# VH-VL binders against Mediator of RNA polymerase II transcription subunit 20 (mdt-20): the designs that were tried, part 6

Target 1, 198 residues: Mediator of RNA polymerase II transcription subunit 20 (mdt-20), of Caenorhabditis briggsae (q61a42)
Amino acid sequence: MGVSWVFEAEQTAKSVERILEGIGAELMGQFQVDVIPYNPATPSTDYATNIVMHHSKCPQSTFSICPKTDFRVSPKAVCDRGFDLILGKLAGGLVIDNAGKIEINGNEYNIHSDWTVRVGTATQGTTVKGVVVEVEYDPTVIIVQCREMMAEFIKQVFNKYHETQPEIFKITEKPERYSTLDTMWQYLQIAAKLRKKT

## First folded at step 18 (VH-VL)

Design u1 (from q3 with heavy chain Y106W)
Fold by OpenDDE, last read:
Structure u1 (fold): chain C 198 residues (1-198), chain A 120 residues (1-120), chain B 107 residues (1-107)
Amino acid sequence: as target 1 above (198 residues)
Amino acid sequence: EVQLVQSGAEVKKPGATVKISCKVSGYTFTDYYMNWVQQAPGKGLEWMGWVDPRDGETDYAEKFQGRVTITADTSTDTAYMELSSLRSEDTAVYYCARDRYYWSDWFDYWGQGTTVTVSS
Amino acid sequence: DIQMTQSPSSLSASVGDRVTITCKASQSISSYVDWYQQKPGKAPKLLIYAASSLQSGVPSRFSGSGSGTDFTFTISSLQPEDIATYYCQQSYDTPYTFGGGTKVEIK
């Protein structure tokens, strides 16, 4: 996986797809992302909600994040898919909150071989919460090498959404390796906000 | 300690606009959503909307759509609620209340309330 | 929108009595229910969050239970200072909605 820029679109998924088709995007298949909160069995002021996430592009991975004010200080891990089965046995016990689950389902497109765009509809239960777009630049995993180009791409294709630059894009100064966890953090942030929207 | 301090009582004419402030202290303003809740005299609580102080994004209840504007000023740690085209039924106490990010949406701290009276 | 039906609208009980308030959601909302106490002329105060979690500093005589659509708020032993109106709230989805409130008085 490359560097991803995830944002909420005010447009319908179909509308976004039409834009992509208009620029020669090729439909490659479907994708899915889920964001599932796990709560402590015994609530305490010290225990925060643990968010467990999955991305269809990493089907064997489970992403776990206990979100704090900053990604860098948030406990996080990438585990095997079986990790979900042992979460309840970890210290304090965690209880899955399926009701709070945000699921994003949609289509994946390829553009000019270097770009992958995923357009999905976010739902909580049967309620549509919004549309999420992930723009991935495949050739590199280094943010400083591609962030400007990604901004231009999004500006050209998605107009105003070039202003939705992820925080990590802004603060990264060194050529560090971008991780899938960085993408999942973006999804987490977006999902958390979408859940609060009417 | 966490404090949410609202501006004083307002008396307005029908059709006027009122803007209420909620100044926070004792915590990082941008670490919580700020909500506004309306309570008409002798009535229950009604959620009006929230603002995310981090980016200024808002969401409003349909009932107030088009008339309410919620804003946040991070330079002064102050949230605002502006209600336009005031009606007599807008006479109420208005509360600011913070809630947490990440699936923790209870209102743990409230302002003291601001009484708005709309009368001809 | 999710409706929260709270009952009763009012109740009167004696000091030391067990008080129970019920809130029914129009749809399943898991444990996304919070309970507030509002005394006359004051802002609401959070007592219970996430259906059953006691807010810090709140007396242990207050408790909450339930999941899905049916939720219960309980005062195990009513005290004179508990005279107030109590509200349930769903925080499952926006718009956030409150129950109609229960006015609790002492006989």
Scores: ipSAE 0.879, ipTM 0.937, lowest interface PAE 0.6, mean pLDDT 95
Fold by OpenDDE, last read:
Structure u1 (fold): chain C 198 residues (1-198), chain A 120 residues (1-120), chain B 107 residues (1-107)
Amino acid sequence: as target 1 above (198 residues)
Amino acid sequence: EVQLVQSGAEVKKPGATVKISCKVSGYTFTDYYMNWVQQAPGKGLEWMGWVDPRDGETDYAEKFQGRVTITADTSTDTAYMELSSLRSEDTAVYYCARDRYYWSDWFDYWGQGTTVTVSS
Amino acid sequence: DIQMTQSPSSLSASVGDRVTITCKASQSISSYVDWYQQKPGKAPKLLIYAASSLQSGVPSRFSGSGSGTDFTFTISSLQPEDIATYYCQQSYDTPYTFGGGTKVEIK
């Protein structure tokens, strides 16, 4: 686990994979991320949708975020897989929105043992919504230690996407520990936007 | 109080370009998507596209793709809709409407509308 | 694209009557349906969101129900000020699409 930079790629997953292969990336296997909205039985402006997410690199974890305007003020938790089973009993009953579910499926690559790149296709039902790329730097969990290097890496490998720097990379000034929830927040943001794309 | 105030009526010739503004107040501009909706005289509502004021990203309906440009100016809390190569069929009232992030995509507040007339 | 088939296109009812408008989606869209009221010369006004949630400030005589493909908008007791055109909208996927509208008049 390290620091991740997640972005939407305006190209096919295959084209991204070709780029990775071109720089000597090794295919390690498959990965999957899902973003599932849960709504209160009676939606209101006061109670926002609870987003439940999973990442294949953390198969025993369930990530829950009630997104607000900022990650820092958003209620969030990391739970076990059993959490999904009790959501219907929480907060007066949450209802799963499978229709709004976004799934990202694709391949995971390793580059020079320090980098993990995940390329996946995002879908809502049977509709392809876009391509998502996660670039993870494994050696550290401190953003300020690696953000410049990550930016350079993305610039060299993915060109214009170095401009897609996550908000947390911009605002972090202290050597705080990066967590998987930070990655999941990025996925949430991207998934939320992809759902709104034609 | 949330307000979306649009620019005034426009009269254009075919082939011209129109740019409509939607200035918001009473809320944080970057906390909502801004959408534009077209309504031809006596007709229904048609979604044109949205802009994310946070990063300027847009998505357009296919019908308007290539002719419509939606932008957001966070310094003035104003969204814009530019429609080029105007045709008589573009004669309509255009509305800006906001919707929330994160699977909350209803248009809870609308501008008052801007009438665009395209005539030779 | 998702089509929203709204019915009826128009109706006339008496004050106090129960009015029902239906909207059918071309595919399942969960509860991603919103209802708007538009009076002549005015912008649409949100009445119901997420299929059944009443927008703040909207009278309780307005309600919505449904999930999947079939949705219903109801005015429990029609009032004179309710003369307007009502639209359903799907917000499940872009492009967002509206129903054809229902013009509601008073007899």
Scores: ipSAE 0.886, ipTM 0.940, lowest interface PAE 0.6, mean pLDDT 95

Design u5 (from t4 with heavy chain Y109P)
Fold by ESMFold2, last read:
Structure u5 (fold): chain C 198 residues (1-198), chain A 120 residues (1-120), chain B 107 residues (1-107)
Amino acid sequence: as target 1 above (198 residues)
Amino acid sequence: EVQLVQSGAEVKKPGATVKISCKVSGYTFTDYYMNWVQQAPGKGLEWMGWVDPRDGETDYAEKFQGRVTITADTSTDTAYMELSSLRSEDTAVYYCARDRPYWSDWFDPWGQGTTVTVSS
Amino acid sequence: DIQMTQSPSSLSASVGDRVTITCKASQSISSYVDWYQQKPGKAPKLLIYAASSLQSGVPSRFSGSGSGTDFTFTISSLQPEDIATYYCQQSYDTPYTFGGGTKVEIK
């Protein structure tokens, strides 16, 4: 579990993968992230949507966020895999929105053991919404220790996107620990935006 | 109370540009998307595009791509829609309308509308 | 693009009548349909969101139903103040698209 920078790529997934292969990246396998809205059964615009997410690299975890203005004020939890079974059985509380689900499927690469790069295609139903790239620096969970190195990596590898810096990178001034929920917040933000793009 | 207040009516000649403002109050401007909708006389509603005030990202309907520019000014809590190369068929009422970022995309509220008349 | 086919384009009914308006989407959109009322010279007003959820402050005589491709909007007992044009809108995917509208008049 490292520090991650997730962004939308304008290039095709194949084009991104060619860039990675060209710098010596090793294909390590496949990954999947899903972003699933659960709606309150009570009709009200005052209640936030509960977003349930999974990352294939954390198969025993379910991530739940009720997004608000920003990450710090958003109710959130990391739950055991059984949480999905409980949510699926709630009547009058939360209702799954399968039609609104965003799935990100793709390939995982490793570069010099320290870098993991995941390249996936985001879909809603049968509609392709875009390409998502996650750059993870594996050796640390302290964002200020790797922030500038990660920006340089993205600039050198992709020649763009280094300006897409995640909010947590911008606001972190002290050596605070980065968590997997910070990564899932990034996936949530990009999925929420991608579904609104033509 | 959430309010969207638009600038006043405009009369323009063909080929000109119009810029309409939509000033918000009663909510955090950067938490919601701002949309623009065109309604030609006697016709229905047609979505033009949105802006995300947090980062300035936009998405435009194909019909308006290349002529419309939608912006947000977070220092004044004001969204703008600029339509260039005006033609007579652009004569319409233009509305701003707020939607939400998380799978809740319905429009509420709407601005009062701005009439734009394009005359030769 | 998702097309929303709304019918009828106009109707005339008496006070107290049940009024039904339909929209059909060109593809499945689950419950991502919203209904708006537009009175002459005014901006649209949201009545129903997510196919069947009543917006706060909207009278209970208004209702919506449907899922997938077929959606229905109902006024259970038409009132004089309900003279307006009504629009459905899909909010599943951009470009957001509206039905052609239904002008409701009182006989």
Scores: ipSAE 0.806, ipTM 0.899, lowest interface PAE 0.8, mean pLDDT 90
Fold by OpenDDE, fold request of step 20:
Structure u5 (fold): chain C 198 residues (1-198), chain A 120 residues (1-120), chain B 107 residues (1-107)
Amino acid sequence: as target 1 above (198 residues)
Amino acid sequence: EVQLVQSGAEVKKPGATVKISCKVSGYTFTDYYMNWVQQAPGKGLEWMGWVDPRDGETDYAEKFQGRVTITADTSTDTAYMELSSLRSEDTAVYYCARDRPYWSDWFDPWGQGTTVTVSS
Amino acid sequence: DIQMTQSPSSLSASVGDRVTITCKASQSISSYVDWYQQKPGKAPKLLIYAASSLQSGVPSRFSGSGSGTDFTFTISSLQPEDIATYYCQQSYDTPYTFGGGTKVEIK
C-alpha cells in the first residue's frame, strides 16, 4: 500500500494512457473501483447515504463511509468482502441503490517500480460519467514524506492536474499513516461529483 | 435557520448581462452545492446549473452553456449567477437552491427568487 | 436527458378530497424523485424527497410513492392552503429535470 492521489481527467482514458506509455509506463493489468450507495429503508435528512466501496487492489476488503462534512467526522469502517451481504438484513436495514452505483474500470500501469497509475472510465449504468486517474506512490504511507514529490510527478506527467491536490495532502502536517480508506474517500468524492455532471 | 437571500429585481436590455446574488446563512456554505433554476412567466422550472463552493467547480445545462456563469464567494457566503447576451426569452424568475453534495439529492431551501425582465 | 412527464397539468377538487398527481420518468431512476409545492408568487418548497420521505415540518397529508419510472404524489385531504402548483423533479442525473407541473385549485 502507498499514498494515492486521485483526480478526474478532462480527457479520454486512451489519451491518458498514451501519456503514460510515452513516459515508459508498463501495463500491468486492469483495475476496478465501485461506489455503491445504500439508503436506509426510510430515508432521512439527518443521515447521509451510506457509501460502500470496493477496490480491486484490496479484493478482500469492503469500505464503508457515511459521508459528512469532513472525512474525520464521517462514520467509516473497513470490513471483509462478505459484509455487503448482510447490510440489508441489519436492524434498520439499508437498501442497495444499484441505480446510483458508480463503477470505474480501466488499466493499471507501473512506472519505475515506485509508481502505480490507474486510469479508468467511470460509468453509471450505461452512461459514461468521466475518466478517473489514481496515482499511487508505493514506497511510503506517510503523506508529508511524498506529497511534494507526488505533486511534481503529476505536474510533469499530467500538467494542470497538479491543481487537483487532495485536501488531506494540504492539511496534513504530522507524519500520520495514510490508509486505503483515505484513497476511497477521494474516490467517493469524485464519484459523487461525477454523478452530478452532465 | 437556513436562509437563501437573493438580490433584487433587474431590468435589462437585449444583449446586456445580468448578475444575481444569493447570500446564505444558517449553515456552512461550502458543505452544499448551489443550484440555479429558471422559471419563465407562467411556465415550469428549468435547471440551469450548479456550483460547488468548495472548489468553484460548475456544471451547466446545455441550454445555457456559453452564456451562464455560476460562481461562489466563500468569504461572503454568496453564490452568483451571471447570464450574458440576454434575450427576451430570458425574462423570468431565477432561483438559487441548496443541494446535497452526495447521493439522494433534493433542493432545500430555495431563495425567494429574482425577477429579470429583458425588454427593448 | 431524462424526461419527467407529469399528469395532470391542472385539477380542481373540493376541500377534503384526495388528490393524486403522477410523474413518469423516461428511464428508471430508482427513488431519485422529489416533490415541490409552489404557491403563487413564492419560491418552490420541498415536500417529499427520495420518492416517499416527508420533509420535516410538512403536514402528514402529503405523501409520495413509487420507484423506477412511475411516481405518485398524494394529498390525502385537500386543504385551502394547498392551492399551489406542484412539481416533480428527478435528481438521478444531470441535467436535473422537472415535471411540467400540476396546478391544484379548490372548487
Scores: ipSAE 0.851, ipTM 0.930, lowest interface PAE 0.7, mean pLDDT 94
Fold by OpenDDE, look of step 19:
Structure u5 (fold): chain C 198 residues (1-198), chain A 120 residues (1-120), chain B 107 residues (1-107)
Amino acid sequence: as target 1 above (198 residues)
Amino acid sequence: EVQLVQSGAEVKKPGATVKISCKVSGYTFTDYYMNWVQQAPGKGLEWMGWVDPRDGETDYAEKFQGRVTITADTSTDTAYMELSSLRSEDTAVYYCARDRPYWSDWFDPWGQGTTVTVSS
Amino acid sequence: DIQMTQSPSSLSASVGDRVTITCKASQSISSYVDWYQQKPGKAPKLLIYAASSLQSGVPSRFSGSGSGTDFTFTISSLQPEDIATYYCQQSYDTPYTFGGGTKVEIK
């Protein structure tokens, strides 16, 4: 797993895929990301919604984040796939909000072996909310080693979306290890916003 | 205490543009979305749109698309709503209202409202 | 767009009476319903969020219930200070939409 840059595209998924094919991208398969909110049985302003997420790239993992204003202060964990089943069984436990669930489905492409691009359509129930693109650079997990190259890639392939640089890319100055949770945070942010978009 | 304080009443002519401000205090401006709601005299509430102060992204109701611009100034903790090509039907009280950035949202608190009168 | 049909549009009741307002969504929206109170000349005030959660500082005589498409707002014992217009709102999807409002008066 490498460093990922996730953004919302204004184009259709097919339009994005055509761009990728135009630059020699090879279709590898399909991917899926889900973002599922869990709420306390009695909602309160004192309790944050716990977001449970899955990514087909990590089929054995469940990502749990209680989003705060900043990723670093947000309670978060990587759990086993069966974690979802446990959440519902906790005393005073969390209640799944299927109505609020955002699911992203689409195709995965490989470009020149080093790049993986995922293009998916985000849905809430039967409603299409938007298109999400994930650009992953596989050779490294160090942001400072690849962020400039990734920005250039985005600029060349996706033009204006180079302005959608993830916050973690901006604030990271040291060669810290990038985590899959950083990718999931991006998905969470995008999903939350898509839910609020017409 | 969390407060949203809006600018004063406006009187405009048809075709003019109005810009209303909403200054926040008591919380971190960038932690919440800011919404704008229209209420015509004696009528109900109508959502106009929201802004995310962190990145300036917006979403507007179709009714106001092309005429409304919502912005946020993080240096002054102030949200703005600009409505152009004013019509008599735009005569209303306009409210800013804070909501959460994630699931399970509600509007709290509200600004005190700004009266806009459009008359020839 | 999701339509919120609120009823009744107005009602008059006596002090101490139980008041019930209904809001029906055009589609299932789980518990993404909030209730607001608006007194004359004032901004709306949040009373109930997430269909049934009472906002802090709000009197216990106010309550909400429901899920899916049918929602109910209740004042268990109407007080003189409760004279206002009440609105339901769905926050399930944009555009956010409000009910038509219920004007509550005292006999």
Scores: ipSAE 0.828, ipTM 0.921, lowest interface PAE 0.7, mean pLDDT 94
Fold by ESMFold2, last read:
Structure u5 (fold): chain C 198 residues (1-198), chain A 120 residues (1-120), chain B 107 residues (1-107)
Amino acid sequence: as target 1 above (198 residues)
Amino acid sequence: EVQLVQSGAEVKKPGATVKISCKVSGYTFTDYYMNWVQQAPGKGLEWMGWVDPRDGETDYAEKFQGRVTITADTSTDTAYMELSSLRSEDTAVYYCARDRPYWSDWFDPWGQGTTVTVSS
Amino acid sequence: DIQMTQSPSSLSASVGDRVTITCKASQSISSYVDWYQQKPGKAPKLLIYAASSLQSGVPSRFSGSGSGTDFTFTISSLQPEDIATYYCQQSYDTPYTFGGGTKVEIK
């Protein structure tokens, strides 16, 4: 659990992977993130859209966010894996929107032990929507301790994207703990945008 | 009260450029996408593209790619659609329409429409 | 691009009649279909979203159904103020696309 910076890449997943391999990154395996809307069975102002997400590197967790204007004001929770299985069984529960699911599948790399980089392809159904890169600095959960270093890493490795700073990087003024929900918010924002692109 | 108020009718020559404004009130402009839709006389509706006012990102229909520029000015809560190299077939009513960021892409509300006439 | 084939292109019915309009998508789009009413000289107005959900303030005589590729819009009892052109739209993927429209008139 480190601090992550998630961004959309313009290159193919294979091109990004070749960059990483060229600087000595070691392939560590595969990863998957899914972003799944759940809707109330009856339209109502009392029930907001729920976005349920999973990250394969957090195999025991289900993440739920009801997105509002920003992360701070959005209701959110981390639950045990399997939480999504009971949502439809509750009286007046939520209905999964499988057709709206965005799935990100790809490979995870390690660079000099401190850095994990995940490169994945985002799809909706059979349609490819884009390439997503997650850069994680493993040794800390304090953004202000690593923010400038992460920007420099992205600049040196990719020669691009270092200006795509996540909102939490821009607004954090003091040593506050970063959590996995902060990473999942970034995936949510990217997925929501990618599904709207031609 | 949510309102989308568009600029007035325009008459243009072929090859000219038109820029239509869509001024927003009654909601937080940066929380929603703004779309533009063309309706040629006696014809149906055709999506042109959207802008995300939060970051200025856009997406355009292939038919208009290279000629359309959609922008958002968050200091005035106003979206713009600019269509260049106008042709007679661009004679139409143009609408702005609001949609939503989280799997809720239906258009509500719409602006009142702006008539653009392209004549030689 | 997802094509929306709407039928009929026009119809004429009496006040009180049940009116049915259909749209067929060129691929499965789940429930990502919305229905709009456009009166002459006016902007479109949302009536139904997500295939079957009634927009706030819209009379209950309007309804929608369907999932996948086949969608239906119904006016259970046609009123004089319902004279308009009706459009379906898919909102599953960009480019967003509309059906060709159905002009509804009173006999």
Scores: ipSAE 0.818, ipTM 0.904, lowest interface PAE 0.8, mean pLDDT 90

